# Ledger of designs, part 65: miniprotein binders against Mucin-6 (MUC6)

Target 1, 185 residues: Mucin-6 (MUC6), of Homo sapiens (Human) (q6w4x9r395to579)
Amino acid sequence: GHCSLEGGSFVTTFDARPYRFHGTCTYILLQSPQLPEDGALMAVYDKSGVSHSETSLVAVVYLSRQDKIVISQDEVVTNNGEAKWLPYKTRNITVFRQTSTHLQMATSFGLELVVQLRPIFQAYVTVGPQFRGQTRGLCGNFNGDTTDDFTTSMGIAEGTASLFVDSWRAGNCPAALERETDPCS
Short names: E, the ipSAE of ESMFold2; O, the ipSAE of OpenDDE; V2, 0.75 times the mean of E and O plus 0.25 times the DockQ between their complexes.

## First folded at step 12 (miniprotein)

Design j2 (from j1 with V47E I83A)
Fold by ESMFold2-Fast, scan of step 12:
Structure j2 (fold): chain B 185 residues (1-185), chain A 95 residues (1-95)
Amino acid sequence: as target 1 above (185 residues)
Amino acid sequence: DAEELKKKIEELIRKAEELLLEAERLLKEYLETGDPELLVKSIEKAEEAIKLLTEAARLAAQLGDLRLVREILFLYIEAAILAYRAREIEEEHEE
């Protein structure tokens, strides 16, 4: 299954439901029992210099008990706070330059992340079939039904993206910052 | 002016770093004692750091200092991860 974060404000879930959001926070993209050692994938959004987008992806984080891998729009890759030269390999994860404009994080557990660095920072998440019906977060629940793709962190299926997205914040973000980008505020 | 903005940004970063260290200490003590008040305090300190770093990033962007913006981004990510870990632990212990 494929989930994409494109154009700074567009997301397509694993069940191919497109939506747009304008938040500036750190969000949980993917949680699953299929990720080892309490693994989670997170996305960091901030205001962009790109015309026609109020927010853009600025970093992607893979977090587990062993690893804290950050890939930023500035082509910096860190693990547990230390900068790494590519290719970077751990026991289960390899981060490498796929093309002059793309980095890839390949894993042994069925998760693959590709980030486009230029001209705009974008992310593409691929998960194997073992993840079907076992994902939660901004990328949806991967159950083949788009009507419940906006399932919040509390397990409630919402009809709109805003409540869904807000429920998947990794921590509280300042209300004033969110009001600048949130059309409902 | 630019020098006053730099001083303000440095002070915000310094305070945020202190809050993050305190949040880490509180989380570590929670893991040793099981006192839920420590877990709540850890989350509060991490979220306070997020607020300071958000303001620091705004001022650094205004200054046009890309290096400071990058440094602040990584501290912000650290604060968000700490808050996330603490909230995950809190949820596991609720019924």
Scores: ipSAE 0.320, ipTM 0.709, lowest interface PAE 3.2, mean pLDDT 81

Design j21 (from j20 with L10E I72E; at its last look DockQ between E and O 0.59; V2 from the best seeds 0.00; counts 0 for: pae E 2.0 > 1.5)
Fold by OpenDDE base, look of step 14:
Formats: C-alpha cells, sequence, structure tokens
Structure j21 (fold): chain B 185 residues (1-185), chain A 83 residues (1-83)
C-alpha cells in the first residue's frame, strides 16, 4: 500500500482515495498492530500562509514505546531531542539520506517512508501486504475499498474528510477544514 | 535571524511533544495533574509564538524554556502513571 502526502494539504490513501484538508495539528497517519511496540506514524501540519486554507505538512513523526523520530525539513530529531547525523540506526529502523532532497526511513517490519524535504515537504508511506486491512489513520484502512477510507478513530464511516481527519488528531487542536480536491489538480 | 529560526523550530517541536503526550495519555488515560501540565505548557507555547510574532525573541525564549520544563514534568508524571 502506498499513501502520499503531497502539495501541502493533499492526501492519497493506501486505497488510492485522494482528499484534501486544511489543519494545523498533529494527526495519526498510520496505526497498525503490525507496527511493533505500539508504533504509530504521525503527520504534523502547520499554517504556511495568512489564510486558514494555507496549510502544509511540516514534519513526520514515528512514535513507539522505544523510538521517537521526528523528520522535519531541517533536521531529524530522535529520542533525546537531539539532531542526528545521518544515517541514523536503531534496532529495526534506519533513517538515511536518499538524495540531496530526500530522506528515507527504512524498517524491518514492513514500513517504508520517503520524505521529500524541498522544495515542498512531502511524504510517501509504503506498507507491506501484511498490513492489508489492518491500518488506521489518515492513510486509510488498506482494504481495497475506497468508500470506507474515511473511517474515524471510533470506527464510524464518514462521508466527508473533515470529521474523519479531526477524529485522528493526536492532540487538542482546532477543527480541520475540508475540501475534496484531486491532489493532481 | 538565526535566533528567530531556532525559536520557530523549537515551537514546532514543542507542539509535537505536546501532541505526543496527549496521544499517549489518551491511550492509557490521563490524570488531572498531567492534563493541567499539558494545558499550561500549551498556553506558554502559544504565548511564545505570539511573542515571536511581535519580535520579542527574549520573551519567546523564556516562555519556551518554561514550557519545556512543564512538558518534562508531564512526561515524567505520565510515565509514572503508566507503570
Amino acid sequence: as target 1 above (185 residues)
Amino acid sequence: SDLELRLKREILFLYIELAILEYRAREGGISEDVEELIEEARELVKRAKEALERGDLETAAELLTRAFTLLERAAERLAEEEE
């Protein structure tokens, strides 16, 4: 499954459903029992302009009981809150520079993350087949059905992106604004 | 300025840390003490951001330092509660 966060506020789920939202929070991008140590991938959005509609991805966070990795445009910060020189390696995660503008987080448990740092901060999430039907979050449920991708954290299927996205807020923050738009538009 | 950029980065990371704490707390339940610490820290970060926007870098830095301290306390308390 491939999930993409592009163009600042566009998301394409594992099931290839595109949607757009405007929020300035940290959201659960991916939860799955297939992630070890209660692992979760999070997406951090912030205001990028003057209007509420000007929002963009500014960081990606992988969080587990044992690891905390924050990938931002300027640095990679780990458990100790220190910027790390790449490559950074843990027992099952490696973060390294793929290109001059791209970072990659490789794992031993079927999660891959590619982050484009510039000119636009974008993220691409890949999960193995073992994750099929076992994912939750903004990237959807990876079950081959796009119609139920907007399932909230409470297991309720929503027809619009706003309530869906809001349900996956990691913490307290304002409600997201929705706009269903093709990320290619 | 370099200081301004650093402060902006720190604000971002503190918001992330806040979110992480809230996320963990939600999974296991949150005590009133932890909740209060998180809320206070959030307020400080907000104020720091406002100070930064006004160009008051010194005030921003001070507020962020205080926020960080509260977050550390919150994290410690949360860890204790999870045991």
Scores: ipSAE 0.664, ipTM 0.859, lowest interface PAE 0.7, mean pLDDT 92
Fold by ESMFold2-Fast, scan of step 12:
Structure j21 (fold): chain B 185 residues (1-185), chain A 83 residues (1-83)
Amino acid sequence: as target 1 above (185 residues)
Amino acid sequence: SDLELRLKREILFLYIELAILEYRAREGGISEDVEELIEEARELVKRAKEALERGDLETAAELLTRAFTLLERAAERLAEEEE
């Protein structure tokens, strides 16, 4: 399964449900029993450009009891607070430059992350079949049904993205706002 | 400005550290002492971002240094509580 974070504030879940939100926080992108040592993937969003009305992805974090890997939009990679030169390898994780504009984090446990650095910072998450029906977070539950993709951290299926996104905040930040669309044009 | 870019990077990493500490706090619970350190650091990072946005790089740098020290203390205390 594939989940994408694109175009500043667009997300497509593992079950292929697209949505958009406005937020300036660190959010839980993926939690699963399939991730070792209480692993979680997180996405960091902040205000983009001059306008405070738009937000964009600025960093991706992989956190476990063993690792705290941060990949930022300015091409800095750290683990447990220390800057790392690529390729960087641990027992189960390798971070390397896939192309001049893409970094990849490959793992031994069925998770793969590709980060586009330029022209726009974006992330692509791939999980193996063992994750089916066993994921939680902004990327959805990967159960083959899009109607419950907005399941909050408390297990409630919401009709709007904003309440869903807010339930997956990793830290204490302002509430996310779903981007308004013009209904008359 | 090289300094402005460095301060923006430092703010990003401090926000990430704050979020991780709060995430761990929700999962395992924390002492009131650790909670206070996290809250003090959060306020300092917020003030630093505001200083940076108005072009006050010296104030931003000072506030971020103080925030980093508080988060180091919070992380050390949290690690002790988990042992």
Scores: ipSAE 0.684, ipTM 0.832, lowest interface PAE 0.9, mean pLDDT 84
Fold by ESMFold2, look of step 14:
Structure j21 (fold): chain B 185 residues (1-185), chain A 83 residues (1-83)
Amino acid sequence: as target 1 above (185 residues)
Amino acid sequence: SDLELRLKREILFLYIELAILEYRAREGGISEDVEELIEEARELVKRAKEALERGDLETAAELLTRAFTLLERAAERLAEEEE
């Protein structure tokens, strides 16, 4: 299964359902019992500074009871907020420079993340077949049916991307600039 | 301009770390004092961003230093509660 986070806040789910949203928050991309140690993948969006209503991906975070890995345009940061030289390795996770413009996080539990740093910060999530029907979050439920990919964190299928995305906020969000910014989805 | 760029990077760093802390707090439950530290830090980052946008770099830097201190205290207390 493949989920993508592309410029302009475009998302394509594991079931190939595309949507777009405009938000300045951290969102849960992927939760699954297949991720060890209560693992979750999160996406951080902020105002891009290139338009009044545009938001863009600024970081991807993998978080579990054992690991904190932040990949942003500026650095890879791990436990205790320390920047790390690449390649970076834990027991189950390796982060390395795939090319001059791409980083890869490879894992032993069937999750792969590829981050394009330039020209636009984008992310590509790949999960193995063991994840089928067992995912939640912005990347959808991976059950082969696009009609319920907008299932909220409360288990309610929504008809609009905005309600779905808002339900997956991982924390409280700073307000957008009121006069200049009008997030839409 | 050089200081402005450094402050923008610090705002992004704190924004991300705050979001991680908020997520962990939601997953494990929150004591009232940890919740208050998180809320105060979030407000300081918001105010720092506003100060930076109006060009008040001194205020932005001071607010970010305070936000970082609160974030560290919140993280320490949350870690104590989880152990």
Scores: ipSAE 0.489, ipTM 0.735, lowest interface PAE 2.0, mean pLDDT 80
OpenDDE base, second read of step 13: ipSAE 0.630; ipTM 0.845
ESMFold2 (binder alone), look of step 14: mean pLDDT 83; pTM 0.806

Design j31 (from ut7 with E11L K14W)
Fold by ESMFold2-Fast, scan of step 12:
Structure j31 (fold): chain B 185 residues (1-185), chain A 98 residues (1-98)
Amino acid sequence: as target 1 above (185 residues)
Amino acid sequence: GSAEEIRKLVLEAWKHLLEAERLFEEAERLAEEGNLEEALRLLKEAVKHLDEAIRLLKEAARLAGDLRLTRELLFLYIELAILIYRVRELEEEIEREE
């Protein structure tokens, strides 16, 4: 299956349901028992420099008990907080430059991530057939039925993207990064 | 002025994050050993450090005045988000065991 994060704020799920959202948070993109060592894929969104009313993808994170791989829009790749030169290889994961504008994270467990760096930071997630019906997060449940693609972290199928997206927030946001107009300066 | 102030806030936030990570790793070890009460106590202590790091990050972002996160603020934010996620996951796991 294929899930895409494009145009700064557009998502197409594994079951091909498109939606758009607005948020400046880290979100759970994919969780699955098929990912080793409690693996999860996360997407980080910030305010867009092109349109201040929009949000845009700024980083993708692959997290497990062994790895904490961050790929950022400024072409920095880190694992467990340390910057890595490409190609970067671990036992089960290789991150390398696929083209002059694309990085790829290939894995031994059926997950593949391609990141477009220029002109717009975008991500493309591919999962093997073993993931069918075994995914949760912003990319949907990969069960062949789009009517339940907006299943929240609490297991409730929503009719709107906003409640679905909000349920998949990871960590604390967006208040920590929200800059109020300073009324006292 | 403000660049030096931002740097100090970011450095202090990183110190709180690193302490929260240390507490989380110890809590994870205690939970694996079956000492759930002490694990939860350490997780609560980790949350206090995470809350302080978030407050400091928010103040640094306010002083920076930019609409977009700088690289340093972005990576700090990502590390905070990851650790908060891990703390919640471990808390939920411990609750299921009880």
Scores: ipSAE 0.624, ipTM 0.812, lowest interface PAE 1.3, mean pLDDT 81
Fold by OpenDDE base, second read of step 13:
Structure j31 (fold): chain B 185 residues (1-185), chain A 98 residues (1-98)
Amino acid sequence: as target 1 above (185 residues)
Amino acid sequence: GSAEEIRKLVLEAWKHLLEAERLFEEAERLAEEGNLEEALRLLKEAVKHLDEAIRLLKEAARLAGDLRLTRELLFLYIELAILIYRVRELEEEIEREE
């Protein structure tokens, strides 16, 4: 399965369903029991302009009980908030420079992440076949059916992207968000 | 001036974040030990600290006036989001076990 975050506000699910949203929060891209140590992949979006439609991906986060990896445009930050020199290696994860503009996070458990740093910060998520039907988040459920990709965190199928995306907020949103929602809900 | 005020807010936010993290870690330990009630209590306390950190972050962002969060604010934001996520996940786990 291939999930892409492109153009600042475009997402294509594992089932190849494209959609667009404008948000300035941290969202869950991928949860799965196939990820070890309660692993999850997150996407951080921020404002890129003055209008509500000017939002962009600014960071990707992999989080587990053992690892915290933040990939931003300028640096890779791990557990202690320290920028790491690449390649960075843990037990099951390696982050390295793929090209002059691309970073790759390789894992031993069937997750691959490629991040384009410039000119546009974009991310590409690949999961192995063992993940079929066992994923949730903005990347969808990887079951071959595009019609149910907008399943919320509560298991409700939505017809539009907005409520679907909102349901997958990981936490708080920056102040620039006009919507005061309970960041801990 | 404003820069110094922002720095103060950020530092205070981090203080609350760190306290929340401490409480979370303790809660996680207690949960593993089966002391679910006390774990939940600590998580609620952690949330209070998180809420305060978020408030401070928002104020800092407002003062900064930037369309895009500065590096420092961004990282603070991310760390808060991560911890909020962890707290929620643990709360849900505990609730499922009860």
Scores: ipSAE 0.569, ipTM 0.815, lowest interface PAE 0.9, mean pLDDT 91

Design j35 (from ut7 with H16L H49L)
Fold by OpenDDE base, second read of step 13:
Structure j35 (fold): chain B 185 residues (1-185), chain A 98 residues (1-98)
Amino acid sequence: as target 1 above (185 residues)
Amino acid sequence: GSAEEIRKLVEEAKKLLLEAERLFEEAERLAEEGNLEEALRLLKEAVKLLDEAIRLLKEAARLAGDLRLTRELLFLYIELAILIYRVRELEEEIEREE
């Protein structure tokens, strides 16, 4: 399964459903029992302009009972809040520079993350086949059905991206705005 | 806004975060001991503190006039969000056990 966060406000789920939203919050991208130690992947969005529609991805966070890894445009921060030189290695996670503009987080448990740092901060999530039907969050449920990808944290299917996205907020944030997906934008 | 005012807001938010972390850790301990009721109480209190902290950070950002959060504000915001997430996850876990 491949999930992408591109163009600042575009998301494509594991089931290949594209949608767009504007929010300034931390959202749950991926939860799954297949992630060890109650692992979760999060996306941090912030304002990139003066209008409500000017929002962009600014960081990706992997969180578990054992690890906290924040990947931002400028640095990688871990449990102790210190920026780390790459490659950074834990028991089952490695963060390293893939290219001059891309970082990669590789894991031993079937999760891969590629982050484009420039010119636009973007993220690409890949999960193994063992994750099928066992994922939740903004990246969807990876069950091959795009029609139920907007399932909220409470298990309710939503018709709009805004309500879906809002259900996966980590904190108290303003409501997300929805716009139609435009591949040309 | 003034730099001093921004600093005060940030410092207050940090204090709230630290207190919330303390409450969360205590709640985890209590939950492990089977004192679910008290654990939940502390978690609810932690959420209140964290929500206030986020409000303060947003105000600080507004006063700073930045389109994007500075590094310090961004990471503090992330830390708050993470803790909120952990608190809610623990709440749900406890509630399922009841």
Scores: ipSAE 0.604, ipTM 0.830, lowest interface PAE 0.8, mean pLDDT 91
Fold by ESMFold2-Fast, scan of step 12:
Structure j35 (fold): chain B 185 residues (1-185), chain A 98 residues (1-98)
Amino acid sequence: as target 1 above (185 residues)
Amino acid sequence: GSAEEIRKLVEEAKKLLLEAERLFEEAERLAEEGNLEEALRLLKEAVKLLDEAIRLLKEAARLAGDLRLTRELLFLYIELAILIYRVRELEEEIEREE
């Protein structure tokens, strides 16, 4: 299955359901018992530099008990807080430059991540057939049925993206705050 | 100036992160030993510290005046988000065991 995070704010799930959102949080992109050592893939969204009303993907994180791999839009790759030169290899994961504008994270456990660095930071997630019906997060449940792709972290299928996306937040969201007058209630 | 204020907010957020990490590690040990009630109590305390660290980070971002997190603030935020995720996952695991 294939899940994409494109155009800064567009997502297509493993079951090919498209949606868009405007969040400035870290979101759980993929959880699965098929990921070793409590593995999870996360996506970090922040305000667009062009408009404060728009948001963009700014980093992708692969987390397990052994690894904390961060790939940022500024081409910084870290694991467990340390910057890494590419290619970077662990026992089960290799991060390397696929093209001048793309990085790839290949794994031994059926997960592949490709990130486009320029002109827009984007991510593409591929999972093997063993993940079918066993995924949770923004990429959906990979069960072949799009009607329940917006299943929240509480297990409730929603008809709209907003409650679904909010349920997959890692916590409170950082954002620049400005005091505004509100004459209209 | 704003740069000095941002630095102080960032340093305080880092201290809260370190204390939350300590609480999380202790909660993991307690959960492994079967002391689930005490583990949950420490995880709840870690969440409070992490929420405060995020509040400080939001204030630092506001003072920075950019619509986007700078690299330093982004990586600090990612560390905070990862730890809150680990806390929530351990809470859920403990609740399933009970």
Scores: ipSAE 0.686, ipTM 0.822, lowest interface PAE 1.0, mean pLDDT 83

Design j4 (from j2 with A79L A86V)
Fold by OpenDDE base, second read of step 13:
Structure j4 (fold): chain B 185 residues (1-185), chain A 95 residues (1-95)
Amino acid sequence: as target 1 above (185 residues)
Amino acid sequence: DAEELKKKIEELIRKAEELLLEAERLLKEYLETGDPELLVKSIEKAEEAIKLLTEAARLAAQLGDLRLVREILFLYIELAILAYRVREIEEEHEE
């Protein structure tokens, strides 16, 4: 399964459903029992301009009982809040520089993350086949059905991206705005 | 037949994913046990995956399906990560 966060406000789910939203919050991208230690991948969005529609991805966070890794445009921060030199290695996770503009987070449990730092901060999430039908969050449920990708944290299928996205907020934030993407994309 | 071609590509992708998963498992086990045969097997699985992806890429190019192209690219990234891990292991052994 491949999930992408691109162009500042575009998301493509594991099932290849594209959608767009504008929000300024931390959202759950991926939760799954396949992630060890109650692991979760999160996306941090913030304002990138003066208008409500000017929002962008500013960081990706992996959080578990054992690890906290924050990848932002400027640095990689871990559990103790300190910036780490790359490559950074833990028991199951390695963060390293792929290119001058790309970072990778590799894991031993079937989660892979590629982060483009410049010119636009973008993220690409890959999960192994063992995650099929066992994912939730903004990246969807990875069951091969695009029509139910907007399943909320409460297990309710929503018709709009905004309500779907809002259900996966990790904190108290303003409501997300939605804009449909080209269905042919 | 575009639809048939698409299905073939998707099947190749699926098989490649399975092989990559197995390669990762074998690599993990190698790291735990130190059995060099596991590393060899891991690499073999990865190489087989590369072959499948190569064919998938060829077919996807003919079809012009951007989604499939993207999936193939992601799998290549996974292969790159695996290669990186192997290189790190090799470097550690040389030290």
Scores: ipSAE 0.000, ipTM 0.159, lowest interface PAE 12.9, mean pLDDT 86
Fold by ESMFold2-Fast, scan of step 12:
Parts: C-alpha cells; sequence; structure tokens
Structure j4 (fold): chain B 185 residues (1-185), chain A 95 residues (1-95)
C-alpha cells in the first residue's frame, strides 16, 4: 500500500482516500505491530506561508526503541540526536540519496519512505502486504475499505477528517499555542 | 538590537534544552520506579520547555537565523517524542 503527504497539507491514505487538513503539530502517520521494536512513523507540520495551504510538512520521524531518525526539509538527517552523513546504515534501515532532490529510507521490515526535498517537501510511504489491516494513524487502516479510514486513536470511525487528524497528534502543538496567545488575531 | 535578541533566543533555547533533559530523566526514573509523581513532574518540565521554545520561535522569526530556527525545530520534535512516550504509557494504564 501507498500513502502520500503532498502539497503542504494533502494526504492520501493507504486505501486511496484523499483528504486535507490544517494544523501545525507532530502527527502519527503510521503505527503497526508489524513495525519492529514499537516502531512508529511521524510527520511534523509547520506554517508554510508559501502556498494557499497555511501548513506544510517540515520533517518526518521514524521512531522505535532503537532509533530516532529525523529527516528535515533542510536536508539534515539525524539518528538519536546525531547528524548523519548519507548513506547512513543501521541493522535494518538505510537512508540514502535516491536522486538530487529525493532521499529514501529503505527497511528490512516492509516499510519504505521517499522524501522529496525540492521544490516542495513531500513524503511517500510504501508498506508491504503484511501491513494490510494492521496500520493506524494519518495514513489510515489499510483494510481495503475507505469508509473507516478516519479511525481515530480511540478506535472510532469519523465521517470527517478534523477529529481524525486531531486524535493523531503526537503531542502539544507549539505553533498552535503561539497563534492562540495573539489576542488580536 | 539584533545581537541582544540573538542572546535572548540562545538563552531561551538553552533553558528549554535543560528542561527537556530533566523531563527525560524524570520519565526514565518513572519507568524504573513506577512513581506517578515522577511522571507528573516530567510533564510539567516538558510544558515549561514548550513555553520557552514558543517564545524563542517568536523571536527567531524576527531574526531569520536559519540555525536557530533549526535548533528550535529539533527541540520541538524531541518534546513531541517525549509526549508520544507519555501517551503510550497513559494508554497502557487506562486499558
Amino acid sequence: as target 1 above (185 residues)
Amino acid sequence: DAEELKKKIEELIRKAEELLLEAERLLKEYLETGDPELLVKSIEKAEEAIKLLTEAARLAAQLGDLRLVREILFLYIELAILAYRVREIEEEHEE
């Protein structure tokens, strides 16, 4: 299955359901028991001001008990807080430059991430068939049924994207807090 | 004064980083001992770090210093990861 994060704030789930959201936070893209060592994929969104979208993808994070890999829009790759030169290899993960404008994270466990750096920071997530019906997060549940793709972190299927997206925040939103403290906006 | 503003941003970042490290140590201690007061303290330190980083981000936007903007972003990401770990722990206990 294939999930995409494009054009600042557009998402297409593994079951090919498109939606758009507005938010400046870190969100859980993908959780699955198929990911080793409690693995999870996350996306970081911030204010863009560049397009009609008010938010844009600025970083993607792969987190497990062993690894904290961050790929940022300014082409910095870190693992566990340390900057890494590419190609960067761990036991099960390789991060490398696929083209002059794309980085790829390949894994041994059926997850692949391609990040477009220029002209717009975008991400493309591919998962193998073992993930079918075993995913949670912004990329949907990969069960072949788009009607329940907006399943919240609490297990409730929503009809609209807003409650779904909000349920998948990884934490408090510093950018949202900044906007809320402006009394004249 | 741009130089004075830069010093203020750097000090806010330094204090936020210290609070983040303290929050991480408290969370680690909680995982070892099960003492719920440590989890509460960890969350409080993380929230204070977010407050300082929010101010740092506001000031850094005025400077346009890409290195400071990047430092703030990475600290926000670390705080989000800590919040994710706390959420996972809370969900386990509520189940």
Scores: ipSAE 0.505, ipTM 0.779, lowest interface PAE 1.9, mean pLDDT 81

Design ka2 (from ka1b with V23A)
Fold by ESMFold2-Fast, scan of step 12:
Structure ka2 (fold): chain B 185 residues (1-185), chain A 96 residues (1-96)
Amino acid sequence: as target 1 above (185 residues)
Amino acid sequence: DAEELKKKIEELIRKAEEILKWAERQFLKRVEQLGDPEKLEELIERAEYIIKLLTEAARLAAQLGDKELVEKIDKLTKEAAKLADEAIKIYVEEHE
């Protein structure tokens, strides 16, 4: 399955349901029991200062008990807060420059991430068949049915993207009336 | 009122469609044939502008509860995103 984050704030789920949203927060893209060490893939969105989009993707994060790999729009890769030179390899994850404008994060557990750095920061997520029906987050549930792709963090299928997206917020969002924190930290 | 919001949404869609038609009919063919990097930047900029217009139209359509307009806007947004991706691909090819 393929999930894409394109054009600032546009998402196409693993079941090929497209939607858009506006937000300036960290969002959970993908959680699954198939990811080791309570792993999760997250996306950071901020106000766009360089494009006509209201908000844009500025970083992608892979977080587990062992690693916090951040790939930023400014072409910096960090793990657990320390900058890493590419290619960067751990036991199960390799981050490397695929082309002059693309980075790839390859894993041994069926997850692949390709990040386009220039001219527009975008991300593409690929998961193996073992993830079918086993995913949750902004990329959907990968069950072959697009009608429930907007399943919130509470397990409720919504008809609109706004409530769905809001349910997958992680970390503190600026100007929020209520404080929300990353439950996986 | 609802009718005034619908007219505003239709105007935003009209502007987006006009720019998209410009890009599809004339600009993409020129860029592909000539390899003009300045025009690739213009195409990406215009594609993002279309997305911005359609995003506002979608917000207003959702406010009206008009499912048909939301679906139409979603289709146009996908076309604009495809245009941006095609331009980015050409840009990458020329700047490698």
Scores: ipSAE 0.000, ipTM 0.129, lowest interface PAE 19.6, mean pLDDT 72

Design ka8 (from ka7 with V16A V23A)
Fold by ESMFold2-Fast, scan of step 12:
Structure ka8 (fold): chain B 185 residues (1-185), chain A 95 residues (1-95)
Amino acid sequence: as target 1 above (185 residues)
Amino acid sequence: DAEELKKKIEEIIRWAEQFLKRAEQLLKEYLETGDPELLVKSIEKAEELIKRLTYIARLAAQLGDKELVEKIDKLTKEAAKLADEAIKIYVEEHE
């Protein structure tokens, strides 16, 4: 399956459900028991200077008990806070420059990430068949049914993207709608 | 078998060149007709192309074949430019 983060804050889930949101926080993109050592893929959104949405993807993070790999729009790759020269290899993960405008993170556990650096920072997530029905997060549940792709962190299927996205915030960031909607408007 | 894998990669590159032209044509037709289905198809085709080019670029890099990597890089840049242009239009229309 494939999931994409494009055009600022346009998302297409593993079950091919498109949606858009406005938000400035770190969001859980993918959690699965198929990811080793409590692994999770996360997406960081901030104020946009390059997209119509006013917010844009600025970094993608792979976090596990062993690794915190950050790939940022500045073309800096870090692991556990230390900058790494590419290609960067660990036991199960390799980060390398695929093209002049793309970085790839390849893994031994069926997850592949491609980030477009220029002209707009965008991410493409590919997962193997073993992930089917076993994913949680912004990329959906990968069960072949788009009607429940908006399953929140509490396991509830929502009808609106905003409640779904808000439920996958990491940390104590403001809710996506609260961040961008003026409280007095 | 490294030699067999190289031939397979070259076949995929040839497919990718044709597929890119088709995706470019879909966007061109969208710009002429305003048919939103064509815009969605151009994005889908560009995304599929980037995904497959990314896969074979990894394989070419593992083989240490700099010429194949460079050829795939050129195609990926062209596909990424198409995807970026189409997505910008899509986002603008769905504001």
Scores: ipSAE 0.000, ipTM 0.100, lowest interface PAE 20.1, mean pLDDT 72

Design ka9 (from ka8 with W15Y F19W)
Fold by ESMFold2-Fast, scan of step 12:
Structure ka9 (fold): chain B 185 residues (1-185), chain A 95 residues (1-95)
Amino acid sequence: as target 1 above (185 residues)
Amino acid sequence: DAEELKKKIEEIIRYAEQWLKRAEQLLKEYLETGDPELLVKSIEKAEELIKRLTYIARLAAQLGDKELVEKIDKLTKEAAKLADEAIKIYVEEHE
């Protein structure tokens, strides 16, 4: 299945349900028992900097017990906070430059990520058939039914994107905390 | 040259205004005819517009041109509102 994060804030789920994103946090894109070492794919969204009422993708993160691989819109790839030269290889993951404007993260466990760096930061997630009906997060549940694609982290199907998106916030939101964008004056 | 870049951004903004009006017209025609192709085209056009506006917004910010930044922000908000409305309809149709 394919999930896409495009145009700064458009998402299309594995079941092909499109929606628009307006959050400023780190969100879980994909959790699955098929991901080794408690792995999860996450997306960081922030205000676009210029369009203050809009949000855009600024980084994609793969987190497991052993690795925290961050691919940033600034074209820096880090693992556990350390910058890495490409191609970068671990036991099950390889990050490499696919084209002058695209990076690819290939894995041995049926997950593939392609990141467009320029002119607009975008991400494309591909999962193998073993993930069918076994995914959770912003990319949906991959069960072939779009009516329940807004299933929250508590297992409740919502009719709107806003409650769905908020339920998939991944802990602390460093961008919001560091920027002090919501202080009461 | 910063002046040439500003001229190009202003050209894209004028085109973006026409693109937005066409996306709005496609959604209006869908509401009148029920033709699902028009709804999909409206979403695709809004999506492409937001991509282009996001790109030139970064360039305008780099130039430090507050007026261009505000014009792009206004268009982006209008395009996003149209996209949200069209996507909501699309989801309801594909339940």
Scores: ipSAE 0.000, ipTM 0.246, lowest interface PAE 17.4, mean pLDDT 77

